# Designs tried in a protein design chat: VH-VL binders against q9umr5. Part 6

Target 1, 268 residues: q9umr5
Amino acid sequence: SYKPVIVVHGLFDSSYSFRHLLEYINETHPGTVVTVLDLFDGRESLRPLWEQVQGFREAVVPIMAKAPQGVHLICYSQGGLVCRALLSVMDDHNVDSFISLSSPQMGQYGDTDYLKWLFPTSMRSNLYRICYSPWGQEFSICNYWHDPHHDDLYLNASSFLALINGERDHPNATVWRKNFLRVGHLVLIGGPDDGVITPWQSSFFGFYDANETVLEMEEQLVYLRDSFGLKTLLARGAIVRCPMAGISHTAWHSNRTLYETCIEPWLS

## First folded at step 1 (VH-VL)

Design b3 (framework fv_acimtamig)
Fold by ESMFold2-Fast, scan of step 1:
Structure b3 (fold): chain C 268 residues (1-268), chain A 123 residues (1-123), chain B 106 residues (1-106)
Amino acid sequence: as target 1 above (268 residues)
Amino acid sequence: QVQLVQSGAEVKKPGESLKVSCKASGYTFTNYYMHWVRQAPGQGLEWMGIINPSGGRTSYAQKFQGRVTMTRDTSTSTVYMELSSLRSEDTAVYYCAKEGYYDSSGYFPLDYWGQGTLVTVSS
Amino acid sequence: SYVLTQPSSVSVAPGQTATISCGGHNIGSKSVHWYQQRPGQSPVLVIYQDSKRPSGIPERFSGSNSGNTATLTISGTQAMDEADYYCQAWDSSTVVFGGGTKLTVL
C-alpha cells in the first residue's frame, strides 16, 4: 500500500482548500490515508511560525509513528516553511517526499493583499521597519519577510527564516541540518504566474540581490556553504524542481495537470 | 593557480579615505565569497567583512559598520574595500582572502590570500 | 562577542612535537581552521574543519577539536615551521580569529 500523506496549509487557509488534491490522490493512489491538518486556520495562521511548528509537530508525531515505512508531506505556501522547520526539529521524522507547493523558501519581498490588510499604508520598501521589530516578529508573515535592501536587519531580527536557513547561527544548527538531511526527496514546485510569492523563484531557493536581480539557489550562500543541507541533497539526487507556468497562487492544490506532473510521481 | 593581487602600499592622513583593490584570477570569480582581514603592526588578524561577488551583497564586522564599504567589478574580477574617516590606529596590512568550499559543517576556511596592502595613517 | 584564546608563544626543539591550543566556549561544536603566517608573508591555510589537511600540507600537521579547546599539533617540528599560527571559527555570520601563537624552533 501507499505511504500516508500529511498536508499543511498556508496563510489564511484551511483544510477545505485541498478537496481537489484529495480527489486526485484518491483517483491515482486509492487507499492512501491523507490527513489535512486543521491547525492554525484562518486568522490563527498569523501566529508566530515557531508556535505553529510546535502545534503541527504534536499532530504529526502519532501519524509518523503509525507508518514505519514512512510518510509524505505536502506543504502549501507558508506551510512549506512550517514543514522545513518540522524536518529540522524532529529527531526521528520518517518523511520520504517533502513536496513544497509554492512556498517562499528564501523569503518574501512583495506587496500582497494580506500585508495591506495588516499594514495598509506600508509599501514593501517600508515594511522592514515593522517586521524587524519584536512586535512584528509576532506575525508569521514577518517571520519570512526578507528585504534585500536591509539584509543586516533581516539577519539580526528574523526569529525564524534566517535561523532555519542557517543564515544566522543557532546552537541547534548542526542537529537541525542532520535531521533535515534524512528527507528522501525535496520536491520544489512553483512558477512565474503565482502572483503572490515574490520573487516566485523563492519557491526554488532563489532570491533578490540588493539590486533586485534574482540569483538562483546555486548562487546563494546558504547553498554554497551547505548551511542546512541543500548542496548535499542536490549531490545525492534528492532535489526535484518542477516549475509550471499559468498557475496562480490559490490554484496549486487544485490543478490536475500540476498534480499529475509534479506531485503524483512522488507519492509512493 | 589561484592568484589574488592587491593594489600597492598607501600613506594617508587622518580623516582621509582608503580604497584597496584585489584582482582575482585562476577560478570563477563569482562562485566564491571574498573576505577582507587586516593586521596592525605586531598584532593579530582582524576580520572586517565579506562580499558575495555574484550579487554584491556584503556583511561587515560591527566595529567597521558605517566606515567600511565593499564593492566588486565582475568585468575585471576585482573586489574593493573602502575605509573612511581614517585614524592612526587604522595603520595595518589589509588582506583580501577567498573562501574555500570544502567538506565542512557549513562554515568555510579562507583558502587563498592576497599579498597584503600596507596602509600607513600618520599626520 | 565571541573570543578565541591562544598562548602568545610556544617553544620546541627541532624534532619535538609542538601543540598550540585555541580556547573558546563550546568551540567543539564549531568548525576550526588554522593558518600559518611566516614573517612578511600572507597567511596559509594548514588545517580546515578541525583536523583536515589541504593538498600540499605535510602530514606532520594535525588537529583536534572538542569541548572548549581546539588543538593544532605539529610533529617532528622543523626550522621552517617557525611562524605565527592563528585559529579561526565562525560566530554566527562573523569570522573570529584567535590572538595568534608564535612558534619558535630552537
Scores: ipSAE 0.000, ipTM 0.411, lowest interface PAE 17.0, mean pLDDT 89

Design b4 (framework fv_acimtamig)
Fold by ESMFold2-Fast, scan of step 1:
Structure b4 (fold): chain C 268 residues (1-268), chain A 122 residues (1-122), chain B 106 residues (1-106)
Amino acid sequence: as target 1 above (268 residues)
Amino acid sequence: QVQLVQSGAEVKKPGESLKVSCKASGYTFTNYYMHWVRQAPGQGLEWMGIINPSGGRTSYAQKFQGRVTMTRDTSTSTVYMELSSLRSEDTAVYYCARDLRYSSSPFYFDYWGQGTLVTVSS
Amino acid sequence: SYVLTQPSSVSVAPGQTATISCGGHNIGSKSVHWYQQRPGQSPVLVIYQDSKRPSGIPERFSGSNSGNTATLTISGTQAMDEADYYCQAWDSSTVVFGGGTKLTVL
């Protein structure tokens, strides 16, 4: 039998978005138990990411306990950051494949429609004033706002991303790294035509330098320091990178070719 | 050390089928795509297709669709390229090449096999 | 179908800078990779993602890509750099190679 699959949605999202994904899984891996978590749906997806991590943790514990051979995670967009933190804070997770579906793993620096809804008068160059305030950090989207022109403010004010990426020190960093390294496979998916995740290479741990030139994962300080285990996972052969062009942000969970190429092989 | 070792040179007659192997070592076989590229004498490089060794899924260049088949054996870390209905213009060196999947580009080749010369003549 | 155009040959004296062009419609929006092939040998990746060097490739190799032209530049060209050079990009779902440029160092 196949390991259970847990799905974590993204910003302003719900379980309804994953009906095609569930159909694909049922076709290729019939009998798989798939649980799409319906926590923090719609506007509730704006709640602070640490709060979402706590809620999702409570939901995944009984699922993992019933599957001694392990589970797979498919985590979409903002949900990929929730899953990053879950794997770090859970001393007992048994995740085999963590499939990150177009998630801003190094952060976001773009003024997409999501940001315009919450901060309609802001430009990306000025959003640091809002996001790196105590009020701004109460919104999930600001928890992974990463302004490459104000990296010192990002490091001091980010209550979530800078900590899980080991960019700022934390008392639990050693334990978080140990827990994260238990994952069997880290499957990273994303592409240039996403249109929301900026830079799109953030889904592969790439990000802007101060000149807005993208540096890839192997050039990042978090990789070079092995802050939460990326270098160790890559050396172990546990990181899979699956970029695909032609896919917009809301289509990652409904494209059959993407599913067959990037997701299906990792659902043992 | 990453190594791709291909099967030896072959001489074929028109109408026959060719099957070239490429044995991979020094890395996790199922984590990298493998491509096949050929080069006719005195000519440039021509892409034939790609295989994902994990699931065995393939995609072929339009020119070879219907004549080429790519397969793999995960127990021996080997990929195969089979080309049917051979003609004299299929005379070429055939290369397997590993896709450096870790990049933002889905198609480039960090390691190449040594090449297999296939001569098609009567 | 998408076509990459290279000059068939480029000649340079030892120690001079060689430039090899790769022309393609809007190629600056694509990632371009470069391979060196010496006679009787397999191709070797010398530049990937427009301008990045693999480990072991000398600093005299560099690349750029903008508009309709990608360029491989070899500064302080040495006799050992004499080879065929191929540019490569992807278009839609296919890998496309340029026709190749024979670099002569004389």
Scores: ipSAE 0.000, ipTM 0.383, lowest interface PAE 17.0, mean pLDDT 88

Design b5 (framework fv_acimtamig)
Fold by ESMFold2-Fast, scan of step 1:
Structure b5 (fold): chain C 268 residues (1-268), chain A 122 residues (1-122), chain B 106 residues (1-106)
Amino acid sequence: as target 1 above (268 residues)
Amino acid sequence: QVQLVQSGAEVKKPGESLKVSCKASGYTFTNYYMHWVRQAPGQGLEWMGIINPSGGRTSYAQKFQGRVTMTRDTSTSTVYMELSSLRSEDTAVYYCARVTYYYGSGTPFDYWGQGTLVTVSS
Amino acid sequence: SYVLTQPSSVSVAPGQTATISCGGHNIGSKSVHWYQQRPGQSPVLVIYQDSKRPSGIPERFSGSNSGNTATLTISGTQAMDEADYYCQAWDSSTVVFGGGTKLTVL
């Protein structure tokens, strides 16, 4: 009766993180077939995002083919960017609800423990020197690094995020927009106490201007130009925004109140 | 500026193995997928498979699964296609072909190699 | 498996419009690309993403794609357009080619 659910994990993560989420789904929607994709786990999550998109695409194709009624995606953190690209490159996806769980949809600009492991002597203000190089773009975290003080470098060097957001022209942009617009619902979840996603409003397509003042989705050029369909989705009532305070980055998939408020209603 | 240069023509006997190379230049080798497509004499284009030069991940057409292997060498910007257990019906021109950035339904084959004629004689 | 169907041949007089069809179930939901192959040569991309022209391809080449049929149209057809034409689409993660259409200009 319930559509199958596909779960995509985040940076330095694996399927094990979702045991509580699976418990909640089983309690409220018994019989739901949930597949947590165990690809690009741990350190493998640092591989270029387009490589991850290829691998996840191969895994989701047979699941979608077996569910003509449609599927739901729950995509956590970096995994939300993988899912953004999947919806754009697949001309045959049948995704109903795309649930983006604290994902940096407009990019990341913040000093986190993840960066200290890779670049222990670098501050966020200097990471553009590494990330906007050909070598840096071979790391997933650099694929969505968005330095608001070097927007020209981001636009020219980002091999992933600038392209899927339509911030830089790409020959496939029209097809990617057409494919993305087939989604039934875009459910955006995030919050001010996340502590990792910087700015946290990136989960809702907001981001810093050159003065590090956050501009919300409706003020972004990608929205105003409708580059990949956000304005069209909002107009048809397909975007859901569900912010929640008090939740740290690693708790989005294991908080019952968050599940009941933001996720459960979209798992038909 | 972008060029795909393939190895020269080959004559093989049934049961032997074939290895064709395709050397890329004029672009960042690891940013583009490479496909292999063949064409038997007087016939149409037949897709064999794809390789991602970044990481080396492959996917093959069902017909060739078990007989074809695709590899790459990033130090020489070269992809290879090996076909084993050759039969007379494997006589064809073999092409490497590039897809533009960021793969999937929207990406055409924008550059093709010159082709490698392989003749399998019985 | 997914199949793309093309007519084996199409004939047109010089200066007339040639139309080459590519049939596939719900092909209008896919992106279709078209390649021209002259004898002894590698294929050349002439139309991509249903209707777009690569740099260097004349304006007389155009394309469309809706429902179950994609179409390549060549207006003011010239003798140099005589070639085999192949449509191509992606079905999930695999590449599918049409059987090819020999265009004759006489």
Scores: ipSAE 0.006, ipTM 0.439, lowest interface PAE 14.7, mean pLDDT 88

Design b6 (framework fv_acimtamig)
Fold by ESMFold2-Fast, scan of step 1:
Order: C-alpha cells, then sequence, then structure tokens
Structure b6 (fold): chain C 268 residues (1-268), chain A 123 residues (1-123), chain B 106 residues (1-106)
C-alpha cells in the first residue's frame, strides 16, 4: 500500500549505515519495500558522479517500472547529488518524495576529516588547484567542490554540479529542468551541527558569496533564474525545509526525532 | 563514420528461434545504450527492449518478457537480439538503434539506426 | 499502458505548413522525440527533447510539447518531406511510440 523507498548512500558509505532508518520505516509504515542500493560503496564512492549516476540509474529503472504508483528517494550526503542528477536525466522517473538528507546541493567548501583523508596536506583555500583540473574531476568530491573565491574556475571546470544546477549552459538543460519538475516533493534536511557539510546551508541551496557570507536559496542566481525549477517548485508548494540542530553528519539516518519530524510525513 | 550494420534477412517457421546481430562501428561501443525496435509490414514501430553494452544489463518490454534475450560481445562491438517461440505475428523488420547519449547520460532518443533485418515467419 | 495518439494521415500542399499532433495524458511532463521514415528506409531522428534538432535536420522542422499534446511542425513543406512520422516518449521506463502519421505532399 506504501510506495517503495529507494535509499542512496554517501561518500565512503554503504547500506550498513541505514539500519536504524529501516527500523523506523518498518515501525511507522509496515510493509514498505525499502531498497538500499549497494553500488559505489566505500572507496568506490570516489568515482566520478556521472559514472555513479549511470550505475544508480540502471539499478533504479526496474524498481520504478514495478511501482507505477510511484517511489520515494531518500538520498544521504553525496547521494543527494546523485539523486538530483537522476531526477534530471530520467525522462520517465515516477518519484513522489525526494528526501535530501544533509546533501551539499550548492557544493562544499570546508576543511573536514573526509577531505583531509583524501588530501591530507591541502587546505580548503588551495584545493581548487587540484579539484578544477581534469585529474581532480575524476573524483566525486571534486565534482561538487565549490570554491567561492574562484567561482570562475568552478563554473568552467565543474563537470557535474555547475551543470546540474544550471550555473553553466548545457544542451540538455531544458529537458533536465522538465524532468526534475515532475518530482512531487523536494524535502530538504540539514542543520548547523552537521560538522561536515560546509556551509551547512548548502543542504538548503544556500551558499557562500565571495566574502564567505551565506546567501540563502532565494538570493541565488540559480533560484532567481529558475535554472532547474527551484522557484517553480517553491511556488507549487513542493519544497519542504526541515532544519534540525544537534545532529552530526553521521547521525541523520539514526535519529528518531529527525525521522518523525522530517522523513515520516513524506513516505505515503 | 558511426554505423550499425545488421545481419541479413531470414525466413523462419513457427516455433523456431530468431537471432539478429547488430555490429557497431565508429564510436566507443560501451558508452551508448542499444535498443531493439520492430515494425510489422505496414504497421508502426514497437519497442522490444534495451541493453547496456558496458555491463550487459537488459530491460524488456512486458509483451516480450520471457521470449526475448538481448546480449552483447564487446570484443566484436556487436549486440544480439534473440526471440524464441516464433509466430506468424512476429513477421517484421527488426531494427537496432543507438540511444543518443552525451557523456555518461542519455538523451532518450535514438540517433543512429541499423538498416533493419526482415524476418518472415511462415509455414 | 500509456498510449500516444497520432492522426493516421495529414495532407499539405508544397510550401505550406504541416502540423502533426501526438496526444498523451500529461505528455507535456515528458520529453517527446520525433522520427521520419521513408518507405523501405530506417527511421531518422528529426526532433529530440521536444524541440531540439539533430545536426543535419533543416530549420523548417520544429517541435513543441505542452499539456496533453506534442506537435511536430514542418514549415515550407517540400516533396522530400513525404514520409511517415512517429512520436516517441518514455513511460514507466518503457519506450512508447505513437501509431504514426503519413504525411502526403501534393
Amino acid sequence: as target 1 above (268 residues)
Amino acid sequence: QVQLVQSGAEVKKPGESLKVSCKASGYTFTNYYMHWVRQAPGQGLEWMGIINPSGGRTSYAQKFQGRVTMTRDTSTSTVYMELSSLRSEDTAVYYCAREYTSGWYSLGAFDIWGQGTLVTVSS
Amino acid sequence: SYVLTQPSSVSVAPGQTATISCGGHNIGSKSVHWYQQRPGQSPVLVIYQDSKRPSGIPERFSGSNSGNTATLTISGTQAMDEADYYCQAWDSSTVVFGGGTKLTVL
């Protein structure tokens, strides 16, 4: 009776991380078919995001085909960007709720343990030299690196995020926007205590300007130009913003209050 | 330069199996989805299914599920479509068609088509 | 199962504008592609993603898609445009073709 749920994990992650989420869904929506996709796990999560999108698309197609009433997506961290692209490139997705769980929708600009693990001697101020090279764009994390002090390089070198956000022209932009607009609900979740996603408002389409002052979604050119449909979705009442304090990056999928407040209402 | 070349016309009897080949050239074979579409004499186009040459993953139209099998051979850049338990209603021109793709993503249309393979199924 | 409906035939005089419709429930939310097929030949993609032309397709071919109808428009129609035209969309991860429209130029 409940629509199937598809879960897409994040950077250096796997299906194991979603045990608590599955328990919560089973408690509140018993009988829901939940598929946690076991693709690009662990170190494979570093593969270019377009490669991941193709692999996840192939896995998602048969699930959507078997559920003509629609499906829900729960996409965590980097996985939220994969899901953004899936909704754009699939001409016939039937996604009702797209639940973006602390995903850097406008990009990442911050020194974190994940980044230091991959580039231990680099600071956020000089990572643009690596990420905006052809070699750097072979790594998923560089596909959404968004240095606000080198926005010209970001716009020209980003092979993924700048295109999906409509920040740089692309022949497919119009159809990607049309496909994305078919989503029933865009549920954005994140919070100030995440500790990884920098700025945390990136999960809500906010981001740094050149002075590292955060501008919210409604002040972004992406929104003002309606590049991929955010303004249209907001006008339609389809965007849900659910910020919650006190939750660290690895706890979004294992906090009951978060689940009951931000996720449960959207799993019809 | 980009071409899809199919195997030649065939005459089959009811109950037999059909296997049509489609050899790709002029592009990176594994970067593009391949589809099979048929057309009965004087009738419209009917989609049969899709194969990803990279991993061999397939998806078939419900009507052909259980009767059709799509495979590929990356060493020869060739896709195959096998249809079993043939009936006279399977008489058609069978086309392979490449899905128009930019980079890693699909555009959903078919930009390059094979020349077609006429298959006649009769007594 | 999703169905795309086209008129069986459309007739137009040389130099006039031909319009071929493709009807489907909420088709405006989908991307529509158009193919031209001359007798004995393979289909040729003439419009993809509602309104885009592939390289080599004349500018007189255009497309639109809104609500429940997608339309292929051929301005200044020429004798060489005489062919069958098929619309195509995706529904539930399945490719759907319209029944085809025979365009006669006379």
Scores: ipSAE 0.008, ipTM 0.532, lowest interface PAE 10.8, mean pLDDT 89
Fold by OpenDDE, second read of step 2:
Structure b6 (fold): chain C 268 residues (1-268), chain A 123 residues (1-123), chain B 106 residues (1-106)
Amino acid sequence: as target 1 above (268 residues)
Amino acid sequence: QVQLVQSGAEVKKPGESLKVSCKASGYTFTNYYMHWVRQAPGQGLEWMGIINPSGGRTSYAQKFQGRVTMTRDTSTSTVYMELSSLRSEDTAVYYCAREYTSGWYSLGAFDIWGQGTLVTVSS
Amino acid sequence: SYVLTQPSSVSVAPGQTATISCGGHNIGSKSVHWYQQRPGQSPVLVIYQDSKRPSGIPERFSGSNSGNTATLTISGTQAMDEADYYCQAWDSSTVVFGGGTKLTVL
């Protein structure tokens, strides 16, 4: 029998977006119980990420309890951050594969259509004025906005990403690291043609320095300090990086080749 | 023997720049964070900033933002700290310090210090 | 900004126990490190992560951290222990030092 699969959607998304993924899983792994969590859909995905984490936690706990052999998580886009936080706060999760599907794991810093929609009068370079304000952090997008030119504001104002990354000290950092390290495999998926995740390397914990040069995961302080366990996971062979070109952001959960190459191998 | 050896004392004028070097030996240079800390005469320790093992990432104290630059040269196992637009208040002993690491985990403490470099800024 | 507060000076007779405090808001949730600095010398790490002692540091040095106060304790204080002592912690990826305490051995 196959382990249950739990799917968490992204920004402005819903469970319906994963209909192809469900089809692929059913075809290749018959009998798999797949649960797409229909929480915080559409505009509700703009709610603070900690609120979302709590909601999703309540939903996954009973699923995990019924699956003593473990479960797999497939978390898309913003959902990938939700899942990472979820695994950090849960001391009793039993996740085998955590599949981060084109998620801005190291944050977002780019001008995209969703930014224009949410902040029609703001450019990427000015969004820090909004996102790092008290009311800005009430929006999920701002919870992982990572302005490389305003690192001080990010570190002090980010109420989500900076915390789960262990970039800002907090009393739960050690425990969260321990909890996250319970994961069997961290599967990182993304690619250069995504068009939304900026930089696309964020899906692999790469990100801009102060000159907007993209540095890899191994050059990040969070890795080098092992603040939430990335270095430990890599050392034990638990991190899988699966880049793929030619895939737009909205196609990651629907592309058959991507599924066969990057997702299916980790659903056993 | 693990040690950090810094460049010699310097005398500067206001508006000039200083650049202090710190040569590491006795350990794997590329495995450790390096910090710079200064101490004005008769004053306490003041943290200036940090540079990661690869040299690709730095973080500076807010007080020195825009005025300090930290770099490192792997080929010579040397870390550099440059401070521009010097003022009389920048007169201090400047220290490089290695961050203590246990295995692959940095502990946040400084276990090895350079001997210090006195920089005097006077007109 | 986060601030660590130390007494400016502490005096102790030889053989007695010296106690140096380091105050900070909820400092007990942080890791505190301690440095000794003798006159004209570089700082030396004497305690790390609240209570751990580096190799080569005498057992008479100990540390604790809870609530709003971290403490460096030197039992059986000797003349050679006369120095400035600094506590250090991290806050928001920034290193913070206490103001330092001058320990005088009478």
Scores: ipSAE 0.007, ipTM 0.493, lowest interface PAE 11.6, mean pLDDT 93

Design b7 (framework fv_acimtamig)
Fold by ESMFold2-Fast, scan of step 1:
Structure b7 (fold): chain C 268 residues (1-268), chain A 122 residues (1-122), chain B 106 residues (1-106)
Amino acid sequence: as target 1 above (268 residues)
Amino acid sequence: QVQLVQSGAEVKKPGESLKVSCKASGYTFTNYYMHWVRQAPGQGLEWMGIINPSGGRTSYAQKFQGRVTMTRDTSTSTVYMELSSLRSEDTAVYYCARGVYSYGYPNWFDPWGQGTLVTVSS
Amino acid sequence: SYVLTQPSSVSVAPGQTATISCGGHNIGSKSVHWYQQRPGQSPVLVIYQDSKRPSGIPERFSGSNSGNTATLTISGTQAMDEADYYCQAWDSSTVVFGGGTKLTVL
C-alpha cells in the first residue's frame, strides 16, 4: 500500500523529536512503515557529515531493498544535507519523495543558538577562521558553514557542502548527479519564522550574495550550471516548494497544518 | 532612502509604442527584482511582468504576449517598460515596483514608483 | 487562471473593526500581501507574508491566511484608513491581484 518512510534527524536531535510526525502519518496513512534512524544522536550529530552519510547509508540499504516499489525520505534540518549526499552516493537508491524539512541546502550564515552554544564568544563574521580549517571541518556544522564574505575560503575548504553542490570539482561529480536525478520529487519546506536557518531561503536553495541580499535558486551558479541536477529536476516538474510562515525551527516536525499542507500529499 | 522615480505622463495615438522609465536609488539595483503593474481609470491593479536587473531575465503576463518588453541599464539603475501596438484600452497609470526578495517566488512590492499616466486616444 | 476574490466595498464606523476578505482556492498554502491605495496615490504595502507589518504601519493593521480565505483586519478604524485595499499572491510564476475593496469610514 503506502511506501515506507525513512526519517533522518538534525543537529543535537534524536528519534523522540518525531513522535508527532509519526502520529500524523499513522493517522492519515495507516499501515505506513516508518523508520526513524537512531544514528548520530545528540552530540554524535557533530561528527563530520561524510561519516554520518556512511552510517546512514548502511542503515537505509536493507530498508530500500525490502521496498521494490520505492521509499520516501523525510530529512530534518542538518539531516536534509545527509539525505542530499545519500541520494548522490547511492547508485541504487529507490527514493520517490525526498522531503527536505527546513534544511540549509545552500549553507548556514547566522548567529544561531547552536553556534553560540558551541562558540559562545564567536560572531558569525569570525567563524570562518575556525570552520575553514582542517580541525573545523571535523565538525558537522562547519561542513555547511557558508560565509558569503569569504566565498573563496568556503570553496577551497568545505569538505562537504561545496562538493555535493558541485561548487568545487570532484572525481565522482558526474555519477553523483546521475544518482541524485533518480529522485521522484524534491519537496522543499521552510519559512521566514524558522529563527535558526539563516538565511531561511537556504532551505529553498537561495542564499546571500556579498551584500547579504538573498538571491533565489534560479540565480545560483549551482542551478545555472545544473551542477547536480536542480535545473533538470525543475524542468521535469519534480521540485515542490512549500514555504510556511509562523513555524519555528523546532516545530516543523510537530505542526499539523504544515504536515497536512506540505508533507502528507507526497506520501503515496 | 529607497526610492523609485518614473518618467512623466505621456499622450499616445493608437498603434504607437510607449516606453516608461523607472530610476532606482538607495539600494543595490541588481539585488532586487523590478515589476511593472498598471491600473486603468477606476479599475484594479494588473500585473504586466518582472525583470531581474542582474541578468536582464524577464517574464511577462500572458495577456501582453509579444507586446511588452522590459529592459534595464545597470549604469543608471534604470528599468524600462515598452508596450507596442497601443490601443485605447491601454490608457492607465503604469507603476514600477520593487520586488522584495524572499525565495523563488513570492515577492511583495515595496516601494512603488509614483506612477506614469499614459493616455491613448485618437 | 487563478482568481482572488474581494468584496467591492466595506463600510465601518470610526473606531470599529473592518475586515476585508481575499478568497482563493487553497490560498492558505500561498503567501498573501496587502496594499493600501489612497485616491491619487501609489499603493503602499501594509501587510506582507500573510501577517507581517512593514516599518511605519500602525499596529491596528493585521492579517491572517488559512484555507480558502486570507483576511486583512483593521481595528479601531480611523478616517485616514479610507482607501482601496488589494490582496496579492503568486500562482506558479504569475502575480495575481484581488479586484480591490473600497473601505469607507463614516
Scores: ipSAE 0.000, ipTM 0.403, lowest interface PAE 16.0, mean pLDDT 88

Design b8 (framework fv_acimtamig)
Fold by ESMFold2-Fast, scan of step 1:
Structure b8 (fold): chain C 268 residues (1-268), chain A 122 residues (1-122), chain B 106 residues (1-106)
Amino acid sequence: as target 1 above (268 residues)
Amino acid sequence: QVQLVQSGAEVKKPGESLKVSCKASGYTFTNYYMHWVRQAPGQGLEWMGIINPSGGRTSYAQKFQGRVTMTRDTSTSTVYMELSSLRSEDTAVYYCATDRPYYGDYEGFDYWGQGTLVTVSS
Amino acid sequence: SYVLTQPSSVSVAPGQTATISCGGHNIGSKSVHWYQQRPGQSPVLVIYQDSKRPSGIPERFSGSNSGNTATLTISGTQAMDEADYYCQAWDSSTVVFGGGTKLTVL
């Protein structure tokens, strides 16, 4: 018998995107109960991330309660940030493997087609003016916009990412860290050919410094301070890094080799 | 033989800027992060901020945000702390101190510089 | 803003046990470090991670941390132990120091 799997989708996405992933799981782990959450689909994925966290929390509580042996999370793109927050705000989660599938864990700073949909006249260098306003923080993509040239504005204005990463203090930070540390495995997946997540190393907790040089996870203050438990997890052997080249952003959940190499081993 | 050697005492006027240096030796400079802590006469220890010498990443205490800047020079194994818009209440001994990451926790400030006395007066 | 509370002073006779408390909400979930500072000198780390002693620190020094109180204990107190003692912890993204305790060995 296999632990249930909960899947959380990304920006402008829906449960239909995971049809191949479900086929792979059914093939390699027959009998697994897989729930793909049909919440905040399509354009509703633009709602503030804290609103999405609350909605997904209400949906996962009964699933976790029915699985005393634990559950696995597979969280794609923006959905990986939702899952980060779920693991921190839930005092009673029983997640074994948290599989983060090309999610911008340290934030996003790049020109993409998704930004053109919302801000067609803006370049990445100008988005801080919109995203770090109260109005901008009502859009999910702005909740993880991390401009390395305006880090002080990011720290002050980010209503989501700076808080869950412990980059700005919060009254609940100690409890959030304790809750997050209950996870069995943090499986990080991403790669250089993603084409959307910028820098792609954000999926592995790396990010740009002020000169746009990428610093890896172990050089981040959030890691060194162990702000939400990354250093503790790494010391426990609980962090798995699975980078793969040749995979575009919309193909992470439909590539068989990726599934077999990075996902399948963590679905007990 | 770990040693942190700080620059000498300074006398400043209100409104001026301060720049204190801390030169490290006896260990791999980029493997430990550096803190700055100050102590006003007869008062306790007050944390100002931290710098990772490897990447230069910094984080400051809220009280000093906007006035403090920490930098490093890896070629000389030296960390700098600049404090602007000085006021008389900035009169203090300023210390640099190392702190080692340790298997998901911290070892505390295991090595301290000798301190730099800064006097800010009219 | 997280606060660590220490008594301003503690007095003990030579050879007796000195106990210095460090109070903080749920401090037992944090790692607490202790520093000794003699007048005109830099602080010295005497206990790290609640109860561990750095090389060179006498076994007379011990620490504990549970619930809302961390404690530094100095057994067989000597005149040379007279100093200010500070507790320290991380709270989220900031370092917090206690107000300091002056230990007097009478």
Scores: ipSAE 0.000, ipTM 0.389, lowest interface PAE 19.5, mean pLDDT 88

